VHH binders against h2kzm9r124to488. Designs and how they scored, part 21

Target 1, 365 residues: h2kzm9r124to488
Amino acid sequence: RFTIDTSRAKSNQYVVSLCSKKIGIIEYPDGRSDKQPCDVYWHNVVLSDMNKIVTSPQSRVNKFPGMTELAKKISLTHSISSMQKLFPDEYAFYPNSWFLPAHLADFHAFYRKAQALGKTEMWFIVKPDEGAQGTGIYLINSPNQIRNVDQRQLVQEYVADPLLMNDKLKFDFRVYGVIKSINPLSIYVAREGMARFCTEKYEKPDSSNFKNLYAHLTNYSLNKANEAYVHSNTLQDQTRGSKRLLSTVFHQLESRGVKTKRLWHDIKLILVKTTLAMLPEIMLHYEHHFYDSTGPQCFQIMGFDVMIREDGTPILLEVNAAPSLTADHIVPHPGRTLLEGGQRVRSIVDEVIKIPLVRDTLLLV

## First folded at step 5 (VHH)

Design s02 (framework vhh_8ghr_2)
Fold by ESMFold2-Fast, scan of step 5:
Structure s02 (fold): chain B 365 residues (1-365), chain A 125 residues (1-125)
Amino acid sequence: as target 1 above (365 residues)
Amino acid sequence: EVQLVESGGGLVQPGGSLRLSCAASGFTFSSSYYIGWVRRAPGKGEELVARIYPSGGSTSYADSVKGRFTISADISKNTAYLQMNSLRVEDTAVYYCATGEFTLEYSGSYYFDYWGQGTLVTVSS
């Protein structure tokens, strides 16, 4: 009785199809031949006008208009920076940031003031606009090290005090939020997520190690290419795997004396406050497309990348408007790299995270 | 209110078998809930042993117990089971039944785990 169109789900179609079968939703994987509307439209990325996707006031789509651009580093930084001016303590979870070329002079002024105050060992992370999934990212300790200074890019204070597990690998959490509606604002947080680990031991950045991105960046895309990457094919890999369950890491942190209930609360507040910072722009785009709607027309799964400082406080690193919902990965052939190809295999960790996430999002809508 | 009551723990010899039961109230196995078994030995961290999604019938196991342990659910009794065969000394732990009511939490509320009180399994001669 409930219907879903997954013809535009792309790489996410497998998980969405599986969940639709599990909960009794009628799926149209190639779209409806009768041209009648479905109750839900599931897209990987929305590139066309919403009016062409959601033609019935009773239909829902899994993306908010404009969200892809609003979640990108420059727009996100602008939204959060605006809130930091009004509520600096409430938005302290986002590192000091400058986007270039507009704020280059402000960044130079900040650096000079810090040097005058005796802060000689400061590091910054540079994220070029074309640098998807960690590509093109690099560390600097002086503004004169910025490459192509006229190009759009983000500069942020590098957080050099991450909380480490016993293996001394830096990690972050991919936390999933679900925006059920924006009027009224209704946000849910998935209890399960992914802990993503670096592939080389962390040490504070210095002249000998700052180019070792495998120790400094947690990006999955970057780290999966390192020969030290451990593919998580079983739940036993939770002690060594480069991808681990958030719940397992939280239990390990709790056994070490970390205040995990407070940490989880603070992470949920980061998701809420970040969405509130973006909300005015989301509402503007939403009203342009759905001004006549009688109920919610959009919902969306968002990925939030959160790092934990050594003192246990969480820091927001990035927001992803189209987090991967694939439940498989490619394992390289013996003696070969991933770039030489491999065999696609089931990912138990991704299944445990993503199948309940998608299932419950569909049940929520 | 979700409530889980474990039973079936005890002392067994290496190579023996035990069946743990988890009686659930406050939800039905035909719902969106999942059930898992987590064990913790004194002075050691926690290990997720097995998980079942009764609505979908899917199961998963830690590699350390795969082939020896089997998780199942009896929908009519609203009870989950962990059948433990070929027990080893290293399986000695407190075994907890845990459930997720719904994997999405409303962001305005505090995090809360639904856990049973645990049942002790001791494997020794």
Scores: ipSAE 0.231, ipTM 0.643, lowest interface PAE 2.4, mean pLDDT 81

Design s03 (framework vhh_8ghr_2)
Fold by ESMFold2-Fast, scan of step 5:
Structure s03 (fold): chain B 365 residues (1-365), chain A 125 residues (1-125)
Amino acid sequence: as target 1 above (365 residues)
Amino acid sequence: EVQLVESGGGLVQPGGSLRLSCAASGFTFSSSYYIGWVRRAPGKGEELVARIYPSGGSTSYADSVKGRFTISADISKNTAYLQMNSLRVEDTAVYYCATGEFTMEYSGSYYFDYWGQGTLVTVSS
């Protein structure tokens, strides 16, 4: 009988438990009392001593050693930038990026060259190293606007011409990849994902609007705070909801003349090429923890945030080593704010995405 | 309407062989579908014994049957098979054919949205 330990799955435990029951896996939600190994260990975080958890050659854990750090913006940028030097056309899907303070002079040089070439309306997005979920992010159009230049932070070219739907709201896609194995490399891409929408209409950045993050950032944590945020109660809400199915948005893009088959192909290539850029470091960490193992000790669900340019080309914005697998949300009581409490409600959109994703990941391992 | 019809079950002596068949209707074996065999023995829970992704040719087996059972599919006949060799008393169960839709690229995984009615396999002297 196949067994899973979900004692460290935290907020993801519900979906993993549901999927385990659906496919006949015996779950230990509090861990095994007999201290025998499970076939699968489901964790929400990467542990430094994973080889002490995955002691049986038949056991697997849902995280690669070092992956959380490697997927973070500065390490990711370093990995992709290294590949861009060797294969600039293959890795053009990642925006021009500089991590500060180390590359401040390079950023200034790039800006001066762009100004000399007449590119006077160029914008950049600044992301603090300690900031997550949109915290501390801001837009600039000049290097002298950078706050606290001595602090670790990422500066990236801002994509000012995103593809928009009829509602004129900026959006991105959360696409899920599953790394089943790194030797040989085996990656699966989930056919369903999430489209995340801004809550205010997009306009190209200028001095009057650049502080309106509800129009410029697609982050869920930021946008759910806006009164304009719309929770999808049914799949029929796909034209108005702030979270929509990737497949639904793809159908809408196709009806507008976007070459969606090519777009999907290019998105899959972004997932593969990004993983290849990270692979040497992943292998180094893996070998350090499992040097005596012949085995498939690790697998992992990864989230990839992809934006579409107005011309239909996809751009990678972020990689998430621990994407949320929760399938509910809190809705405020009628006539009240979230501060006054709320009701947990099933998220049909999240269920349609995440239940097949987790179920099929478990079937792969 | 998706339907699966199993056949080939019966009584066999320990060490014998049986071949189960699963005929599918209402869908065609394609990149969107996969087939599994699930058994339920008296007094025991369900066990997935084998699965196949017919268009990709990938197969998987439970440890209890590895080396003894072989799953295959004939796309032209829209039929899946389970060849069972070296049968043991412990293989006595109702065997269900089940199918599901592929949700990932490449190779894909499996889960079962549609089930047949089952066919009894009894291994006894």
Scores: ipSAE 0.107, ipTM 0.489, lowest interface PAE 3.4, mean pLDDT 81

Design s04 (framework vhh_8ghr_2)
Fold by ESMFold2-Fast, scan of step 5:
Structure s04 (fold): chain B 365 residues (1-365), chain A 125 residues (1-125)
Amino acid sequence: as target 1 above (365 residues)
Amino acid sequence: EVQLVESGGGLVQPGGSLRLSCAASGFTFSSSYYIGWVRRAPGKGEELVARIYPSGGSTSYADSVKGRFTISADISKNTAYLQMNSLRVEDTAVYYCATGEFTIEPSGSYYFDYWGQGTLVTVSS
């Protein structure tokens, strides 16, 4: 029978355990005591000694060596920028980006040229290296506003023309990709994903609103702290909740005249092209750890954050090598804020997205 | 054990309507299944014309059929439908009912686990 070790799945163990039971996989939630290998090892994070865990040629682990670092903003931007030099039209889905301090002069040159052409209302987003999940991120409209210019950070053109729904809240899509193998490259895309909404109405950035991150950033960790955040308790919450199903939002966009079939195709191309940009580095790390194996040892669920411009063009914002697969959320106590603590409650939206995703990933491998 | 049986195809005049049915056996339509209608015309490739996730009611359509075709599913009868209105000569094709229990698809294409035999729709005067 097919076996899975979930002893290192941590916060993701609940969903993986449910899926394993549903499809008849024998689970070892504390690991095997008989020293026999499992068919699948499910880990929350990439381990430095991954080849010691995958002890059989037929065993698979849910992480590629080095992927966590390669998906982070600096390495991702480097990989995509390298491809943009060779294929600028194919990689136009990633905003103009500059590494600081290395590319500070290039950023200044870009800004000066834009000013010389009379371009106004140009904004940039600054993402410090330690700015996990939106922490430390800020907007600027001039290079002299950069803080700690000598430190590693990403400066990126801010997309000021997002497509909005009737509620005028900015949103992005968390799209899930599954890398089944890298040689040959085999990528699957989950048909369901999450639309993540800001908690305050979007207005084009200006001197009065650029500090209002609740209107400008879609990050879950940031927005869940706002008292305006609405947890999805029912399917009816799909019209007002801060997390909604991608399929529901796509249907709403289609009803408004958006070419959703083309949009979905373009989003899938973004996932493929981004993975291709990362592929040389992924292969190098993979061969280092599994140099004596010719069969696939790794697969991975990846999160891709995609925003849609007003003209319908999708833009890649971030890649998450370890997207959360938890299906619960914290609800504040009656009359109190989330900062004062709360209780864990099941999330219907997360369950609808993540249970089929994990189930089908296990069936795929 | 899984089987899809299409019905409702035939000859119809331009501007007419047809309703295709797809009866499924060997499995139950649930939140984990999606149902699609794929057509193939002589000399052309396959086109996914409509898709539905029955549990959520979410639907999608090819640009060529939007506003004219409606996909639906009756979970209690384990049957999917394609209502085709304002038919055009270019809608002439073999229509296949297809379903999948996987919610993930290859990046380069659509994917279905099970296919019906197909039913011919001819639109001509």
Scores: ipSAE 0.333, ipTM 0.740, lowest interface PAE 1.6, mean pLDDT 82

Design s05 (framework vhh_8ghr_2)
Fold by ESMFold2-Fast, scan of step 5:
Structure s05 (fold): chain B 365 residues (1-365), chain A 125 residues (1-125)
Amino acid sequence: as target 1 above (365 residues)
Amino acid sequence: EVQLVESGGGLVQPGGSLRLSCAASGFTFSSSYYIGWVRRAPGKGEELVARIYPSGGSTSYADSVKGRFTISADISKNTAYLQMNSLRVEDTAVYYCATGEFTLEPSGSYYFDYWGQGTLVTVSS
């Protein structure tokens, strides 16, 4: 019989436990007292002690060594930028990006060239390192607006031409990929994902609106704090919810003339090409930890944040090595803000996405 | 025990219409099931013609049939449909209904757990 250790699954434990019961896997939520190996180890975070977790050749863990760092904005940008130098057309799905302070001069040169070509209304998004002073994301339209130019931070072209629905809210897709193995390379894509909507109507950035992050950033953690945030009560009403099924939005896009089969194909190519850009470094870490293994020892669910341009082309915004697998949300008490607390309520949208995702990942490995 | 039974195939003139039906038994179309129509023409490989995720309303179509074919599913009747309009000689094929709950697909392909036996559609004068 198949066994799973979920003692380090943390916030993911509920969904993993539910799926383990559904498919008949024996779960050890506190670890095994007999110190025998499990077939699967499910972790929220994995450090450099991977060989202490996966001690048997028949065991698997849900993280690749080094992946958490490789997926972060700086390492991801380095990997993709290296590929863009060799294959600029193949990696055009990632916006032009500059890592500061190292590439400040390159950013200035790009800006000057764009101005010379008459692109006077170009905007950029600045993403400071986590924990840095002035940690918030912000928009700029000139290099002289960068705060703390000597600090580690990413500057990236802001995509000002997003495809909008009838409500004029900017959105992105959280698409889930599953790396089953890297030798041979085997990648699966979840057919269901999440569409995440801004909470205020989009307008092209200008001096009057560029500070309105509720209109410009699709981040769930930001938008759920706005009083305009709407929780979907059922799957049947997906027109007003701030989180919607990817499949529902794809159907709406197809009804409006978007070539959704081409779009889905291009999104899957983004997942593959991004993984290929990261692959050499993933392989180095993997071989260091599992040099004697004859079969796959790691698999991983990855989240990819993709927005769609007005012309229907997809753009990669971010990769998450530990996407949230929670299936609940906090609803504020009547007349109070989310910051004042609330009660936990089931999220039907998250359940429909994440339960099959985790169940099928366990069946796959 | 899962079973898919296709019906509605036959001989039709170019420019005509047919509606294929797929009656499912042994399971219920749930929010996690995908339904597709796959065709195999003589001398050609398989082509995914249309796919629907019934709970979310999401549909996709092959470029060769876009604007002419419409896929739908009636969850309460546990039946999927393919409405085929403006039929062409090139649409001649065996049409298979396929379904699955497994929500992961290989990056370069499609996947279904269960397949019907197929129904022949011949477009000829």
Scores: ipSAE 0.390, ipTM 0.765, lowest interface PAE 1.1, mean pLDDT 82

Design s06 (framework vhh_8ghr_2)
Fold by ESMFold2-Fast, scan of step 5:
Structure s06 (fold): chain B 365 residues (1-365), chain A 125 residues (1-125)
Amino acid sequence: as target 1 above (365 residues)
Amino acid sequence: EVQLVESGGGLVQPGGSLRLSCAASGFTFSSSYYIGWVRRAPGKGEELVARIYPSGGSTSYADSVKGRFTISADISKNTAYLQMNSLRVEDTAVYYCATGEFTVEDSGSYYFDYWGQGTLVTVSS
């Protein structure tokens, strides 16, 4: 009888509980009252004391030690930049990036060289080193516009040529990878994902529009705040919603002549190559926490944010080590704000994505 | 049962300082929860002022308060703080302590699952 402890799954507990019941796993939602180990421990976030959670060689936990930090923009950029020095063509899917303050001089040198070559209009995105919330993110077209040059932050080339559909809204894909093991590396790519849309029409950045983040950033939390944001109430409604199924957008792209089979192959290669770039540091953290183990003790669902250039080329934007697995959204009470609470409503799009993802992940373990 | 209790609000002169406190119960700061301070001023929308992930030590700030405000957490007391320095009239608002879990996509202010009652900060002579 296979067992799972979801006592520390937190907001993800509902979907994990539902999937456990569907496939016949015995769930302990409050933990076990005895000292017997479970086969699986489902946690919301990586813990530094992983070896206290996974005390049996047969037990597994849904997080790799150190992964939350390694997936953050500064560590991710360091890992990918190291690979770009050795394999520039293979890692061209990640935009040119500079850590501040360490690489400020390199950024200035890049900018001056680009200007000397006649590139009169280049834009860059500046991201704080904390999280992937979109808060504090801004666009610049000159190095002198950096606001806190002495503080840790990422400066990255802004991709100004996104592929647009008929609505002219910029979008990206959240694609899910499941790392089953790291020695040997075994990664699976979920067949379904989400497409996240901006809420205002895209125009190439200029002095009149660069502050309009609703047109330039696809971040869900940012766009959800705009009155133009459209929640999908049914699976059919999601064809026009601000959050759509990846499969729906792929069908729309096929109708426009995009070679979606090649695109999907290239996206899968981005997930694999990115994981390979992170692998040495993942292995170092893993070996620190797990000694003399008889098999893989960690697995993890990872979210990858990928945008598509106008020419059909996919570009990696971010990696999330703790993607939301919730299948609901909050609607404010009539005449009230979200700050005053709200009613939780089922999200059909999230259910279609996340229930099969979690179910299949549990079947892999 | 998750509960957040704010304290430390009040009247302060421009250029002055205040420290807001947020005492949490029903969960621990050594877990996966983010703590944020969100403010709402009359005639303005909600603004996420500062966010901390206490177990990981990560912090973030709105551009309007960077260099002036500092967010911190005392894990042993299960309490988060917002130290506000060089206060301006424009900082006048009701300040809410809010919490959500790290897995919430994009971890914006609108994804906080639990909110305190708010504490009023008035910056005036």
Scores: ipSAE 0.013, ipTM 0.373, lowest interface PAE 8.7, mean pLDDT 81

Design s07 (framework vhh_8ghr_2)
Fold by ESMFold2-Fast, scan of step 5:
Structure s07 (fold): chain B 365 residues (1-365), chain A 125 residues (1-125)
Amino acid sequence: as target 1 above (365 residues)
Amino acid sequence: EVQLVESGGGLVQPGGSLRLSCAASGFTFSSSYYIGWVRRAPGKGEELVARIYPSGGSTSYADSVKGRFTISADISKNTAYLQMNSLRVEDTAVYYCATGEFTVEGSGSYYFDYWGQGTLVTVSS
């Protein structure tokens, strides 16, 4: 009978446990006491000793060795930039990017050239290495505004003209891909995803508004803290909630004349092409840990953050090697901070997205 | 089972030095985790004083301790350190070692998933 070890799933254990019960998988939430292998190991993080965990050729773990580092903004940018040199049209979906301190001179040169061409008020987004999930991210319109220029950080061209819905809130899509194997490469794209909305109306960046990250960044942890954040308690919140179903937003875009079948095709190509850009490094890490393996030992759910330009063209913003699979959130009590405690509230949107995603991933492997 | 155990706290005079250690078990220092030192003084809120990625790449410090404190990690010993120099009375606090996953949605750099029990540092004559 099929078995799963969820002892290292941490905050994701609830959804994985629910799906395991639904499809008849035997779960070991505290691990096995008999030292026998499970068919699946579900982890929240990539571990350096994965080959000691997955010792049976029939066993699989939900993480590829090295993937967390490879998905980080600096390594991802390096992988995509390498492909852009060989295939510039195919990898045009990633914004012009410079990682500091190494490419500071190149960034200055790009800016000077743009100024010489009379380009009016170009904006850039700066993502410091410690700026996980929107922490420390800021906008600039001049290279001299970069903070701590010697620190590792990513500078990217900011897309100032995003596609907006009727509420004028900027949004992006969290799209989920499942890498079933890398030899041969087998990727599945989840049909449902999350649309993540800013909490304040978008205006093109200027001196009065560039510090208002609630209007410029779709980051969940940032927007969740705003008083204007609307938690999606019902499916009716799809027209006003800060998290909405991708399918619902796609239907709204289609009603406005957006070619959503082409858009979805282009998004799927972004996931495939990004994985291909990362593949050589993934294969090197995988071979190091699982040389002489007779079958696939790893699979992984990946999150891809995609923004849509006003013309309907998708762009890749980030890749997440460990997207949250939680289906509830802690909401602070009125007038209190989150650190002072709060109430757990179910997220209907997260349940509709994440339960089928995890269920289908388990059925796939 | 993820556990963090702090040691090295104690009483020291102003201008003195202490080194705190954080021994981690239940996980290896991987690229997925921050290791941070958070302090809480009596009557004060929590303050993130220093953070490191276990891969040894990036460190950051609160302005209040920058130039005086140094964070480091020994991957082979699965242990993080906070070297505290030029200690001041206002550095008196319980110091917690904490770890959080870098890539988790909704996680900010100062929101940690696992915490040690804390070690007391008293700076007084």
Scores: ipSAE 0.000, ipTM 0.172, lowest interface PAE 13.4, mean pLDDT 78

Design s08 (framework vhh_8ghr_2)
Fold by ESMFold2-Fast, scan of step 5:
Structure s08 (fold): chain B 365 residues (1-365), chain A 125 residues (1-125)
Amino acid sequence: as target 1 above (365 residues)
Amino acid sequence: EVQLVESGGGLVQPGGSLRLSCAASGFTFSSSYYIGWVRRAPGKGEELVARIYPSGGSTSYADSVKGRFTISADISKNTAYLQMNSLRVEDTAVYYCATGEFEVEPSGSYYFDYWGQGTLVTVSS
């Protein structure tokens, strides 16, 4: 009989528990009292002592050692930039990026060269190491606008030509990849994902609109706080919703003449190439924790944020090593703002995405 | 069931100090939950002022309050605090205690699952 320990799954426990019951996996929501190992350990975060948790060669945990840091914007940018030097065409899906303060001179040189070539209205997005619900992120069109230039932060070329639907709202796709093993590398891409929409209409950045984060940033945490945020009532009513199914948006794009089979192929290649760029560091951390292990001890669901340019080209924005697997949202109390709390309500869109994702991940293990 | 109750707000003169408290129930500070203080002035957006992971003691602050505000947690009382020093008129806002399970979102974005009712801080003569 297959067993799972969900005692450390936390907010993800509901979906994991539901899937475990459907598959016939024996769940230990509080851990095992007999101190025998489980086949699977489901954690919401990467733990420093994972080798003390996964002591049996037959056991697996849903996190790779070190992955939280490796997926963060500065480490991710370093890994992809290293590959861009060797394979610039293969890694062109990641925008030009500089982490500060180390690459400040390179950023200034790039900007100076662009100005010399007549590009006077380039925009950049600045992503500090720490930002609350997206509020730390901002747009600039000149290096002298960078706040706290000596502090650790990412500066990245802002993609000002996003593909828009009829509602003119900027969107990105949260695509889920499952790393089953790293030696040999085995990665699976979930068939369903999430399209996340801004809450205000997109306009090309200028001095009047660059501070309007609700039009420029697709972050769920930021946009759900705006009164313009729209929850889908049903799966059929997705033309207005701020969170839509990837499959629905793909059908709409195909109806407009976008080559969606090629787009999906390119997105899958982005996930594989990004994982390959991170792989040497993943292997280093894995070897440290699971020295002499003869079988794979780790697997992991990862979220990839991909936007589409107006020409149909996919661009990688970010990687999340711990994407939320919750299937509910908070509806504010009557007459109150979302900030003042509310009732947790079932999210049908999240269920359609996350239940098959977790179910299939457990079947792959 | 997670619940947060704020206290300690009030009227204070510029340059003064206030200490806000957030009493937590439904979880313990030895868990994977993080606690933050978020403020909102009328007509302004939300700003995360400070965050703490109580079991690990790790803290972070908005640039607007660095060096002036200190967040702390008392594990035995299951209570988080925001010590606010050198208060300025622009610190006037409703301050919310909020909590969520640990999740790192790229770009430093975080979300909170549970919010308190808020406590008003007015900095004025």
Scores: ipSAE 0.000, ipTM 0.242, lowest interface PAE 13.3, mean pLDDT 79

Design s09 (framework vhh_8ghr_2)
Fold by ESMFold2-Fast, scan of step 5:
Structure s09 (fold): chain B 365 residues (1-365), chain A 125 residues (1-125)
Amino acid sequence: as target 1 above (365 residues)
Amino acid sequence: EVQLVESGGGLVQPGGSLRLSCAASGFTFSSSYYIGWVRRAPGKGEELVARIYPSGGSTSYADSVKGRFTISADISKNTAYLQMNSLRVEDTAVYYCATGEFTVEPSGDYYFDYWGQGTLVTVSS
């Protein structure tokens, strides 16, 4: 039998423990008392001293050194932009992006040129690098609307033509990739993912609606706070829930004439090409920590946020190096805020997605 | 639980055709299973020649057989087929039907949980 150390799994421990028990892996939830190596180490964050924890050649850890920083918006954009210079058609799935303050002049130049060409209704999304889950994100239609222009932040073209379902809510897909190894590169893609819906009807951005983030941003953290947020009651309730299964939404798109086989293939290519863009930096960090290893030491589950344009074209919005693997959520008590605590409620949609994902990831390594 | 039974192998001359069948039990082709044909020739490693995801109709082929082989599935008969045309001496191998039920799929490789017993295909004059 195999062994796993989940002492540093934190919020992900429940799902990992459940999967370990199901497939017969011996779990050490507090670490080993004999301090002998485990076959697998499951961490919720990347550690700077990982090479001191994973010392056996046959041991594996669920994080690549440096990955958390490399997946952040600014580092990710730098990696993809470098590839766009060499392969512009291959990396067209990522929106035009500018780092502030370094590329402020380039952004102004792009805006001026677009205005001269008659593109008068362009919108942009402004994201701080620490603005994960919608915090601090806002829409602009002119460079003079940028707040704190001297602060580090990302400006990116806003995709105003999303594909909508019958309820007219904007959505994106959280697709999970598993990087089994980087030398050679081996990536798996989870067949099931999450479709995350906005909580208010989408309309093209204009001066009256651009502040309504509940209609424009699909971020789970933002939308779960809206009173209009709907938890799925059952696996069969996929028409009103704010989280739905990717497979169910794909079936609905297919019934509407979308070429879903091609769409899935294109999404998988986005995962592969994005990982390839990040690969040089990942390899550099990996060699620094594990240069003397005789076998692969790291694997990792990554979350990819993909939006679909009205024409069926997929667009990459974000990469998450530590996607949540929790299968529940906290609902505040009636009349109370979340800061005052709440009740844990089981999420069937998250269970269907995340339990098989973690189980199969453990079977792969 | 899951069982795969291959049939249709045999001796054929170069340029000939042969159809392999894979009868499945213990699961349905409308579920989360995928099916592939893997061959193993004497002195050579394993090669995935074709894969189908029956519920979605997705197919893939090795470059060595692309345009010559066609994989298909009959959902009502719970049977997968490999139609082999323009056969060459180098196609001589034991052909295995294999399947997997998993929630992750490889971006550039294959993964199978269950394998059939294999059927011999000999291409010789």
Scores: ipSAE 0.024, ipTM 0.467, lowest interface PAE 6.6, mean pLDDT 81

